# VHH binders against Probable tRNA-dihydrouridine synthase (dus), part 19

Target 1, 316 residues: Probable tRNA-dihydrouridine synthase (dus), of Aquifex aeolicus (o67533)
Amino acid sequence: MNFKKGEVILAPMASYTHSAFRRLCRRLGADRTYTELISAVGVLRNGIPMKLAYFTEEERPIHIQVFGSNPEEIAQASVVIAKELKPDFIDINFGCSVPKVLRNKAAGYMLQCPPLMGEVVKETVEALKPYGIPVSAKIRLGFEKDEVERIVEELQKAGVSLIAIHARTAKQGFSGKALWHRIKEAKKVASVPIIGSGDVKSWRDIERMFEETECDGVMVGRAALSNPWIFKEFKEKRDIEVGLKERMDFILEELSMMTEYMSREKACAEIKSQIVQILKGVPNSRELKTYIVHAENCKELVKRIEEAKERELLYA
Below, E stands for the ipSAE of ESMFold2; O stands for the ipSAE of OpenDDE; V2 stands for 0.75 times the mean of E and O plus 0.25 times the DockQ between their complexes.

## First folded at step 4 (VHH; framework vhh_8fcz_2)

Design s2 (from r11 with Y103W; at its last look DockQ between E and O 0.07; V2 from the best seeds 0.00; counts 0 for: pae E 21.8 > 2, off the site)
Fold by OpenDDE, look of step 4:
Structure s2 (fold): chain B 316 residues (1-316), chain A 121 residues (1-121)
Amino acid sequence: as target 1 above (316 residues)
Amino acid sequence: QVQLVESGGGLVQPGGSLRLSCAASGFTFSSYWMNWVRQPPGKGLEWVSGISSSGGRTTYADSVEGRFTIIRDNDKKMVYLQMTSLKTEDTAVYYCAKDYSGWTEPWFDYEGQGTQVTVSS
């Protein structure tokens, strides 16, 4: 196992944590990355979705995240991924609370049955033995009822090597306050490293989570979208002011990197959401955001981003 | 400041080989696609080849496909163009250029002075 205590990890986030963004976050100090959520059934039916699974060595250690409702399917899909892509981890998602996913009795839905979670992990672990790839899990406190200790114990028995805990129930989604103290309690019963997650908004929160929960790693999600420099901030233990120009440069680099694994047009379409996120850190940027994201085509988008760099003084 | 310095050009006979080099500085090199472009005498700028940020993907103009090979070294911040089976029509000033568009239609900016390649008997 290649996990070090004290790691700060980029959380998997659908539509955001693709290869380019992961790479950039690694450069800024993220210690580990996760792919977006990949459907086990999808892998088996259609092959590995490389848009989601594509990664570079720079992104390692990397977890390819898989979800499903059937232990056998998840294990089989994991083998396909392991064989072809050789990630550092296969991560089983037991935390996604998106209605569509829950309706399929997958991911966070499975939190209702810890034994089934254990079965998934056990089968996956067994299937991946020939490849030497460990299995991690991303979980919540429970589906509706908090039973994180039970869940952790079940997963450990099944052979999980690492557990990330989002300190909310699936029913809570992203509402309410994450219960960090529950991470601490989970840690007490854990024999494997525990990554804490939920309501990490600043580098200071990262420190606090380490201190309050004694977790082994901290996963940063939404805060990294608006401020990917949060990883650097944590490393340097200081606030870093990032101006508009630097943020736009970040976007341009990301866009360029994205074209390595998707079409230019697709990249330009998808990067708009990231532009919206990263501009959250720029005061009075609503008009600028609107202006940029309404570009008519990819060329215009890039032009407008470049122009934005010249407007540093207007938003400083 | 973005700097791209091309080298390796020269005079070569048809059928010969030449290797161009580009030294990059002033930007996060490993984040960008890089291209080679060329300007033949009396003609406009022509895209020649592109390579992805990690080097995992390469593209070529039809005119050079199978003859030219683009490679990069992100540690050294270098881009190379190995040219083989050179033709008289390959005569041009060659430039290294950043790219924001990937392997589709190239969007490149070149900052260097270029290197002259002359293919002649």
Scores: ipSAE 0.015, ipTM 0.384, lowest interface PAE 7.1, mean pLDDT 91
Fold by ESMFold2, look of step 4:
Structure s2 (fold): chain B 316 residues (1-316), chain A 121 residues (1-121)
Amino acid sequence: as target 1 above (316 residues)
Amino acid sequence: QVQLVESGGGLVQPGGSLRLSCAASGFTFSSYWMNWVRQPPGKGLEWVSGISSSGGRTTYADSVEGRFTIIRDNDKKMVYLQMTSLKTEDTAVYYCAKDYSGWTEPWFDYEGQGTQVTVSS
């Protein structure tokens, strides 16, 4: 088991937490990362989607996250992934509430049946024993009603090694507030490490979540997209001023890394959403954002990013 | 124009020590992560170590962790790689690389000729 109390973790976020972004957050102080979620049935029918599953050694400890609706299929897909990629954990997503996933009775849908969640974990744990790879789970408080203590107990009986809890129900999606006190209650019944998640927006919120919930780790989601330095801020216990140049350097580095596992054209298209996110921390950035993301090709995109970087140096 | 000048390579015995240096110019050195990468005989480039812009965070490939130490001096615009407990598999040309800073091929943004490290008895 490769988990230390006090870890601060980069949350899985579809379309954002690919290998490049995970590596950069690791370098900025994130202690643990997760891939985006991967369909178990998709793995069995079409093979491992390497764009989603790609990782490098500096991203360890790494969780490869899978979702599905059938215990046997999830276990089989996990074995395929474990044999080929040898992650530190296979993580089972029980928290996604996206309508397409719910219609397929997967992920967050299973929060309605804790014994089924237990069956999924038990079968996956058993299937992975020959490979020595533990199973983690990412859950919410429940589907519509909060059942988090029961869910934690079912997963522990099934052999889960680590549980991350987003303190909302699946029905809430991202509405309302994360109920941090429910993470504390889950921790009271837990015999495995608990990672707390939900509404962590600053390094001070990381401290507050540790203090209020007594969780073993804290997971940072959307705040890391606009401020990847949040991990360094927590480590150094201070706000870090990050200007336009540093933000553009981050983007250029991310773009360079993305070409290791996707085409240059795809990387340039996909990086634009991260550019939008990283510029949220720059005052009066709307015009600059529009200028950069409307570049017609990769060469122009990089040129416009470099222009923004150079202009900051001139306005000291 | 970015310039990276590596030095300090040489022939050493297994178990020996060596310190590589990299002098940087032509860019705002203190704003970038810096890396060491290496090319073993007949193989492609592999990443060795990285250091954050402030020097507060260091990272290492598993094969060198515990044996190599990356250090930077932002005032002198220098990066160093202190190598100890050297093994024959550490034989390579070592390059200092400015962080992944843009859309370039190869993946690492290196400009120097590198410095040869040879570990043999």
Scores: ipSAE 0.000, ipTM 0.103, lowest interface PAE 21.8, mean pLDDT 84
ESMFold2 (binder alone), look of step 4: mean pLDDT 82; pTM 0.838

Design s3 (from r11 with T59K; at its last look DockQ between E and O 0.01; V2 from the best seeds 0.00; counts 0 for: pae E 21.5 > 2, off the site)
Fold by ESMFold2, look of step 4:
Structure s3 (fold): chain B 316 residues (1-316), chain A 121 residues (1-121)
Amino acid sequence: as target 1 above (316 residues)
Amino acid sequence: QVQLVESGGGLVQPGGSLRLSCAASGFTFSSYWMNWVRQPPGKGLEWVSGISSSGGRTKYADSVEGRFTIIRDNDKKMVYLQMTSLKTEDTAVYYCAKDYSGYTEPWFDYEGQGTQVTVSS
């Protein structure tokens, strides 16, 4: 599948990158999107979770992201998804099976075991060959220690087609700074496209990441939650001022689109996390955020969003 | 540096109980609503419960009301989720979350690794 150098990508983010949000970001200029994480064992035991896997054609190129710790399970789940949905990529968010001294977690803990990561990718690539769907991977610099060059070497030997790197270790979580120079070092050993990620907060940071790391694409995470317009800002090379009314209109459109693939009540419950995020870009929004998200039902939620739009001056 | 550390998860049978804990540091804990959110396998983040800064007001998602109780202790900078009558549908990674305020890093509403709750026979 196609990847063009210079792409700006919406990062996969659990609880946030639903079909509706992906579509809105595509319309604002994101070049590529990823589903939320889908459990490999969940697919094998309970079938494809269509609420997470649902996408429309405007979201292409789309990566369906899978997580797990067992190579065979990940490969089998990927085949199930590929046969039914035909995404542009299957993406693996890594976990590692580690000794019991650590609390076990899919995806992130696999960074302790680069050869196992390679095994996962190799089995998945082979299993997907009849369907013509490439495998991408989203990684961090390492689990506790930075091992990114080794990880990149293992993944590309295994046949990965694209690697996205968040320039922090798994143990850092979101603390500390993303170490962009480590993306550049990973690019030096890579023979596949490298997408850089971490601490991209503005369209100017997108430019800086391309310049400093020579990466092939830039992935925007949490900044896109508070400012989905960052993609348009980069396309147009200018700051775009977005007020409270337009942010609330974005939420109402997102909510409407969510009802295409989930119940209205579930959509209203789930949109609350996005409301919180998009209001981070609004000064003095603490009380407004609390007011809106504590609505008792969908009707009250929409009413409070409309009230916020009418009080635009309060938050100017 | 804001930190939220969840604990108390585990494997439990349907109908069982667990108490989750969240230790908070790096911010003025008593000034914020605190929340529990969860992520079931393969699903998006789901708000579970919230508690006002003073603890005088609590809110619950419909799916957990009557079964879960949120509690805070401002002196110890702790928030708890007492879960009873657990169902298989409650299986998820549970995170505590600070009320979304200000422009400080990090940008996400949950800071910690979360704590796994698995409800199965």
Scores: ipSAE 0.000, ipTM 0.112, lowest interface PAE 21.5, mean pLDDT 83
Fold by OpenDDE, look of step 4:
Structure s3 (fold): chain B 316 residues (1-316), chain A 121 residues (1-121)
Amino acid sequence: as target 1 above (316 residues)
Amino acid sequence: QVQLVESGGGLVQPGGSLRLSCAASGFTFSSYWMNWVRQPPGKGLEWVSGISSSGGRTKYADSVEGRFTIIRDNDKKMVYLQMTSLKTEDTAVYYCAKDYSGYTEPWFDYEGQGTQVTVSS
């Protein structure tokens, strides 16, 4: 197992944590990355969605994240992925609380039945033995009822190698406050490394989570979208002021990387959401955001981004 | 102001080799794909090769695949094109171009003066 205590990990986030963004975060100090959520059934029916699964060596160690409702399907899909892409981990998602996913009795829905979770992990672990790829899990505290200790124990029995815990129930979604103390309690019953997650907003929160929960790693999600330098901040133990120019350069580089695995037009369309996120860190940038994201085409988009660099003084 | 200065062109016999250089300034070099394009006599611009921002990925036109190699040095803000097994059809003015993509035209900026490559017996 290639996990080191003290790692700060980029959380998987749908529509955001594609290869380019993961790479950039690695460069800024993220120690580990996860792909976006990939449907097991989708893999079996249509093949590996490379838009979601594509990664470079720079992104390693990387977890390819899979979800489903059927243990056999998840295991089979994992084998397909393992064979073709050779990730460092296959990660089973038991935490996604998106209604569409829950309706399919997948991901966070499975938190209602820890034995089934165990079955999924067990089958996946067994199936992946020939490939030497360990299985991790991303979980919440429970579906509605907090039973994180039970869940952790079940997964460990099944052969999980690493567990990431988002300190909320599935029902909570992203509402309310993450219960960090529950991560601590989970850690007490865990024989495998525990990654803590939830309400990490700053590098200081990362430190605090390590201290308060004694987790082995910290996963950073939404905070990394607006401030991918959070990883560097943590490593250097200081606030880093990132101006508009540097943020725009980040976006341009991300866009450039995106075009390695998708069309130019698609990249330009998708990068807009990241522009919105990264500008959250720039005061009074609402107008600028609107201006940039309403570009009519790729050239115009890039032009407007470049122009924004020249407006550093207006937003400093 | 974006500046792209190409060099390294010249007269070479078929089968020969040349190395083109492009010095870039006036923009964040490491944020862009760098490309080489060429304009043969009497023809329009043709994409030749591209290299990703980090240099991790390279692309080549079919006509030059296996013969040309694109590399970049982000520290020096340079992009290079090593050309081997040159053919008469490779005769053109070669331009360095920055883009957010390493694929085909249209390119974002290619406003250099270019460097003349002439392949002739």
Scores: ipSAE 0.259, ipTM 0.709, lowest interface PAE 2.3, mean pLDDT 93
ESMFold2 (binder alone), look of step 4: mean pLDDT 83; pTM 0.848

Design s4 (from r11 with N35D; at its last look DockQ between E and O 0.01; V2 from the best seeds 0.00; counts 0 for: pae E 12.9 > 2, off the site)
Fold by OpenDDE, look of step 4:
Structure s4 (fold): chain B 316 residues (1-316), chain A 121 residues (1-121)
Amino acid sequence: as target 1 above (316 residues)
Amino acid sequence: QVQLVESGGGLVQPGGSLRLSCAASGFTFSSYWMDWVRQPPGKGLEWVSGISSSGGRTTYADSVEGRFTIIRDNDKKMVYLQMTSLKTEDTAVYYCAKDYSGYTEPWFDYEGQGTQVTVSS
């Protein structure tokens, strides 16, 4: 197993944690990455969605994250992915609480039936044996009822190698406070490494999570969008002031990398959401954000981003 | 101020090889695709090759595919073009350029003076 205690991991986030962003976060000190959520059924019907699954060696160790409602389908899709892309892990998502996903009885919906979760993992583990690729799982505390210990035990019996725990129930979504103490309790019954997640907002929170929960890794999500330097901050144990210019440079680099696996136009369209996120760290940047994201085309977008680099004093 | 300084050009016989270099400064080099473009005598500017910000992807014009290789060193802020099997039609002033569009549709700016490549028997 290629996991080291103390890792700080970039969390999978739909529409954000594509290859370019993962790479940049790795450069800033993230120890591990996850792809966005990939539908097992989608893989089987349409092939591997490379927009979501594309990765470079720089992003390793990488988990390709799969979700579904049928153990056999998930296993089959995982084999397709394993054979073609050879990730470090196949990660089964049991945590997504998006209504559309839940309606399909997938991901977080499955938290209602730990035995089924176990079946998914067992089938996937068995199917991936010829490829030597371990299986991880990303879970929540439960669907509605917290039963994280039971879930962890079930997954371990099934052969899971690593578990990431978002310390909320599926019903909570992202509301309320993450219950870090539940991660600690899960850790007590775990024989596999446990990654903690939820309400990590700063490098200090990362330290606190390690300390309070004794988890083996910490997953950083939303905080990394607005401050991808959080990984560096943690490594260096200090706050890092990142100005507008540096943030815009980050965006430009990300955009450039995105064009390695998508069209310029698509990249320009998608990067706008990241621009919004990364500007959250810049005071009085609302007008600038609006100005940039309303660019009429890709050329204009780049121009406005470049222009923004020269306006640092206006927003300092 | 953006500066792109090309070098490595010269006179070479058909079938020969040259390696062009471009030193970049005045901008965040690692944030941009970089291109090589060329201007043949009496002709307009022609895109030759591009390389992504990290070097993970390279692209080539059909006319140079298989003969030219573009590489970059982000630490040194350098872009290189290894040219092999040179042809008379490769004769041009070669420029290094910032690429704003990436892989799918080249869009580039160049500021350098270029380096002359002459392929002649």
Scores: ipSAE 0.033, ipTM 0.503, lowest interface PAE 3.6, mean pLDDT 92
Fold by ESMFold2, look of step 4:
Formats: sequence, structure tokens, C-alpha cells
Structure s4 (fold): chain B 316 residues (1-316), chain A 121 residues (1-121)
Amino acid sequence: as target 1 above (316 residues)
Amino acid sequence: QVQLVESGGGLVQPGGSLRLSCAASGFTFSSYWMDWVRQPPGKGLEWVSGISSSGGRTTYADSVEGRFTIIRDNDKKMVYLQMTSLKTEDTAVYYCAKDYSGYTEPWFDYEGQGTQVTVSS
């Protein structure tokens, strides 16, 4: 599916942007979604990890995100995924700065060598031609130093179709501030659509990023975890007050969807992270959060969520 | 069912020491890397340290290397952060985190309430 200027996108976020969360964000107005990142070597060694790769038609346009350290392995894994699942894009993650990934010389580590990034994209683009699936990339400004213009030039020469830029370096992780003007400079040298990302915390920040950077789309990360309604807020151009009942309804629907691709017990264990995030948007919720997530089993977890939903419990 | 409970924080003077603890339950603890992340007052999450599932490999942020030591005990399902030579800049709420999927950003995986460390004279 073709990218349209003005899209607001749900960022890939490990442990959070599985199928259920992506579907709910699509319903709330997100225009495009990405899977969590998937190891290329893992695909080749163990097959496609369906818990990470599962998606439904409702989640389109969907990018399946891959990372690795070897161009041929990334391309091979991408073909395996593309053939079996037929996503709208294969996305290559060059932005992950997690030390474990960096120690394997993958993802954000390659920001130190833009020609290697180009090689990865070129090999993957060529390998995917028979399947008609384009390649996108998610990057940061650089590893330690900002090299974003050079990186964009290498990727577009290699045939990338879309670039998402988190306006921090890999070494920063999430420290410091996102440098939005660097997205604007990247856009000046780009011949492909540029999605801006970093420090987008409200629907007003979405408007501001479009205006300041002239990017083609805006990607929302962490803010969507505590406020998935940010997409609807942007479409309606207003703040939307979402109470405890509606937030708990969101969680119950998400939990129900998760059982399509994982066991109920695993879904109940994993949903606790999202509960913590979504309750950050509820004033004085620390005690409620503790109460709900400390449930000893799935039955008790659901019971405590239902209690909160019906009583609208509030704690300091 | 996944639970991470941090403890051991407190008020200390610059140059002091603290040992943070994290009790884990509800998952196969020995199968995951574990991390410490922190949130300084008014700022976002910052990764501090990580330890492999076996405990054989450790990593540290530049700002804490040489001063902090991450340790795990798989039998007790515990992760510790031994902090020494504390600075006012170390003031934060500290969280331990499960490194889900092995290749993720660790600061998105925290589930505990955290433990407050305050370093002031």
C-alpha cells in the first residue's frame, strides 16, 4: 500500500506493538503500523516467530521489521517472511540501540558504516523484486555522531522506498532531546518519503513536527502506550479525556485479541506491561496499578480489571 | 503473573553506596537478560546496566561504568545493582526490566513500581 503524505504512524516498540495493540491503534486512527523487530538469523535458524510476525488485514498497511548484521542473511530472511506473510513492506531496523543487539553488530551498530547499510538495503530490494514488496528503513541520526544526510543518501541510492528517522543518535538511546531540525535537513536530501519520530508526546506535537520539519509522516512511539487515543485526538484536532472505564475496556479488548496468537496465560502475563502504560494516563493510579498487576493468575487479573472498570477506582 | 519488585533505595550522601534488589516472579527468570533502567526527576527513562541470562556477561552505561555492578542469582530469582561512589546525578527512580525478545529496547520492558534513590548533601 502506497504511502500518503500526512500519515500518523504507530512506531514499532518491542513488547508492545503486537497484533492486538496495532489493531486497536488502527481503530483509533493510526494510518500505518509496524511489527516488533524480528531477528534475521532467528528466522533462518528457527523459522518465522509467529508471535512477533502475526497480523490481520485490519493492520495494513503493515511493515514487518527485521534486523541483523549480514546483508545476505537479512535479504534471505526477508524473502522467507515476504513469501509466507506478504506484508506491505519489509522494514529494516537500523535504529535499535539495545546493548545486546549492538554487541551482535546489528541494527544501530551499522549506523557507523552507511555503505554497509546501503548494501543491506540493496541486497534486500533485489531479493524482494519477484514478490513485489518494497523495503523501508527505520534509522537514527547516527551512532555517536549525526550523519543523517549521508545515511539517507546511501539508503535511497540502494533503493529504499521509505525512511523513518528517530531524531536521536543510537548512543543516546532515549536520553537528551530529539533534534527535529535534523529531520528537516534529511528531508532536503531525500528522494523518498521521510517519517519523523522522536519526542512526539501529544497531538499538538504531531502538528508541530509536520510544520517544523516538512516530513511526510509522523511516527508516535511511547506516547501511544499511555495514550492510544492520540491518533483520534490528532484527527479531531482536540484533547480527548479518557477515563478509567474506557482504558480498562481497551485492555480487555486487547487481551481478547492476544489469544488469537498466544495462550491465554501468556497473554495475561504480557498484558500487564500495557496495563502499567495505559494507567500512566490516569491521575493518582499508583495503588490501582499495583493492585491489578499483582494478580496471581489470569482469572484474578480479569476480575481486578473488571472491578476497576465498574468502580472507576482512583488512588494517590 | 509477571512481577518485578524493586527495593533497596533510599537517601544517601554523595560518595555513598547502595545496593538495589529486584525480586522476579511469574516467568522463567533464567531464560532472560535483565536490565536496570532509571528515570531522573522530570526526565525520561535511561538505561543503566544489563546482565545476560547466565550472569556471565554484563554491560553498563558510560555514566555508571566502574561505579555500578549488576549481579543476578538465578536460584533466588533476584537481580541486584551494587552502586558505589554515588553522585547527585544518580538521583532517580530505578526499575529492573525483563529483556523481552532478546533484541528489544530494555527501558520499555519494566513492570515494577521502581525504587527511589536520592543522592544529596
Scores: ipSAE 0.000, ipTM 0.197, lowest interface PAE 12.9, mean pLDDT 84
ESMFold2 (binder alone), look of step 4: mean pLDDT 83; pTM 0.842

## First folded at step 5 (VHH)

Design t1 (from r11 with S31D Y32T S53E Y100S Y103L; framework vhh_8fcz_2; at its last look DockQ between E and O 0.14; V2 from the best seeds 0.00; counts 0 for: pae E 7.5 > 2, placed apart)
Fold by ESMFold2, look of step 5:
Structure t1 (fold): chain B 316 residues (1-316), chain A 121 residues (1-121)
Amino acid sequence: as target 1 above (316 residues)
Amino acid sequence: QVQLVESGGGLVQPGGSLRLSCAASGFTFSDTWMNWVRQPPGKGLEWVSGISESGGRTTYADSVEGRFTIIRDNDKKMVYLQMTSLKTEDTAVYYCAKDSSGLTEPWFDYEGQGTQVTVSS
């Protein structure tokens, strides 16, 4: 079990936590990373999607996250991934509840049936025994009603090795507040490590989550998109001021790394969402954000990023 | 906008045959993988079969390979599932599904009500 109490973890976030972003967060102090979620049927039909599954040794401990609607499909896909890529964990996503996922009766949809979640984990654990790769799960409190204690009991009986809990129900999405006290209650019935998640927005929130919930690790989601330095801030127990130049250097490095697993054109298109996120930490950045992301090609995009760096140096 | 209309289900004895049909509209059919997915009683959704844009590649779940054949007709915007040697385990509601546009990994779009296949003696 490659887990250590006190870890601070980068959450899996579809469209955002590809290899480049995970590596940069590891360099900034994240203790553990997860791939974006990967469709079990996609693996069985098309093979492993390397754009999503690609990782480097620097990203370990790494969880490759799988989702689906069928225990046997998830277990079979997990074996395919484990044999080829040898991640530290296979993680099963039981949390995503966007309309398309729910229509596919996958991921967060299964929170409506904890015994089915148990079947998924049991099948996957058994299928992975020959490969020595443990199974983790990422869950929410329940689908509409909170059933987190029951869910934790089902998963650990099924052989899960690690559970990450986002302290909202699937129906909430991101509305309302994350109910951190429910993580504490889940911890009371758990015999496996519990990672707490939900509404962690600063390094001080990381401290507060550990204190209030007694969880074994803290997972940072959306806040890491605008402030990847949150991991370093927690490690050093201080605020770190990060200006335009350093944020744009982060983006340029991320873009360079992305070409290892996607075309340059695709990387330039996809990096725009990261640029939007990272500029949220820059005062008065609305016009700059618009200017940069409206670049019509890669050369222009890089040029505008470089201009932003020079703007900070010129006025400093 | 997108419409997928399944038909051809029914009651059949084990060992029998059925052919399911799916009429598609409201998207660029010839650029889209098409799939059959099923929901057995009291179970989650199972992927059954997929067929590439041109029909040149077909894929099947292990449980149906050799018994089911997926076919498409791009001129008529139709997808078919020819089922033979049916077993009681094939009892399910069958849905026609397309891959979502703009994704590099399949997400299934379901628009129809499905068609019931019941295999019993």
Scores: ipSAE 0.018, ipTM 0.547, lowest interface PAE 7.5, mean pLDDT 89
Fold by OpenDDE, look of step 5:
Structure t1 (fold): chain B 316 residues (1-316), chain A 121 residues (1-121)
Amino acid sequence: as target 1 above (316 residues)
Amino acid sequence: QVQLVESGGGLVQPGGSLRLSCAASGFTFSDTWMNWVRQPPGKGLEWVSGISESGGRTTYADSVEGRFTIIRDNDKKMVYLQMTSLKTEDTAVYYCAKDSSGLTEPWFDYEGQGTQVTVSS
């Protein structure tokens, strides 16, 4: 196990935390990365989705995140991934609360049955022994009822090596306030490192979470989308003002990197969501956002991003 | 427009062999994981086999493992399913299906009419 106390981790986020973004965040100071959610069944039937699973050495330590509803399938898929890609961790997602996923009795749905979660982890841990790859889990406080202590204990019994806790229930989704004190309580019963997550909006929040919860690591999600420099801010313990030009340069670099594992056209389509996020940190950028995102093709998109760089003074 | 045209089905006795073919067009074939799925009479769609873009990786349902072989020809944009040691339970309409882009459980989108395979004594 290569986890170090005090790590600040980039949270897995569907559609955002692909290789390019993870790399850039690592460059900015993220200590650890996670892939987007990968379906276990998908891996078994359709192979490893490399768009999601592709990573470089720069992204290490990296957790490849897997979800499913069947312990055996999850374990099998994990083995496939372990064998072919040799990540630092296999991470089991027990936290995703997207309706589509829940309807399949996967991820956050499993929070309703901690014993089943344990079974998943146990089988996966056992299956991965030959490869020497530890298993981590990303959980919430519970499905509807908070029972985070029970869940943590079950997972530990099953052989989990690391637990990330999003301090909300699955039913809450992203609504309401994350209950940081519950992370603290979970930590009390934990024998494995605990990563705290939820409502981390600034580098100061990262510090506060460490202090208040005594967690071993802090996972940053949505805040990193609009401000990937949050990792640098934390390391340097200062606010960093990032202008439009630098943000657009970030996007262009990300786009360039994305072409390593997807078509240019697809990359241009997907990057639009990220542009929306990163522009949240730029005052009066609504019109600019609209202008850029409505580009008709990749060429136009890049052109408009470049133009935005030149207009830095207008939006600064 | 995506087109998948299956062929090669027929009536065969138990223990017999058939080779199914799928002709693909309308998409970048070489960049697409391909599958065979089947629908037995009165049952839902069942995944049978998958093959990676390069053909380097193949997967099979437990029910057909060791009996069926999936192959692809990217130059010809063809996918094949060699079926051997056929059983009565293999009776179904067989479809060629593209990889679904979904993150969750794969839903196989098949576009073709399928080809009927009947295994009967």
Scores: ipSAE 0.135, ipTM 0.594, lowest interface PAE 2.8, mean pLDDT 92
ESMFold2 (binder alone), look of step 5: mean pLDDT 80; pTM 0.817

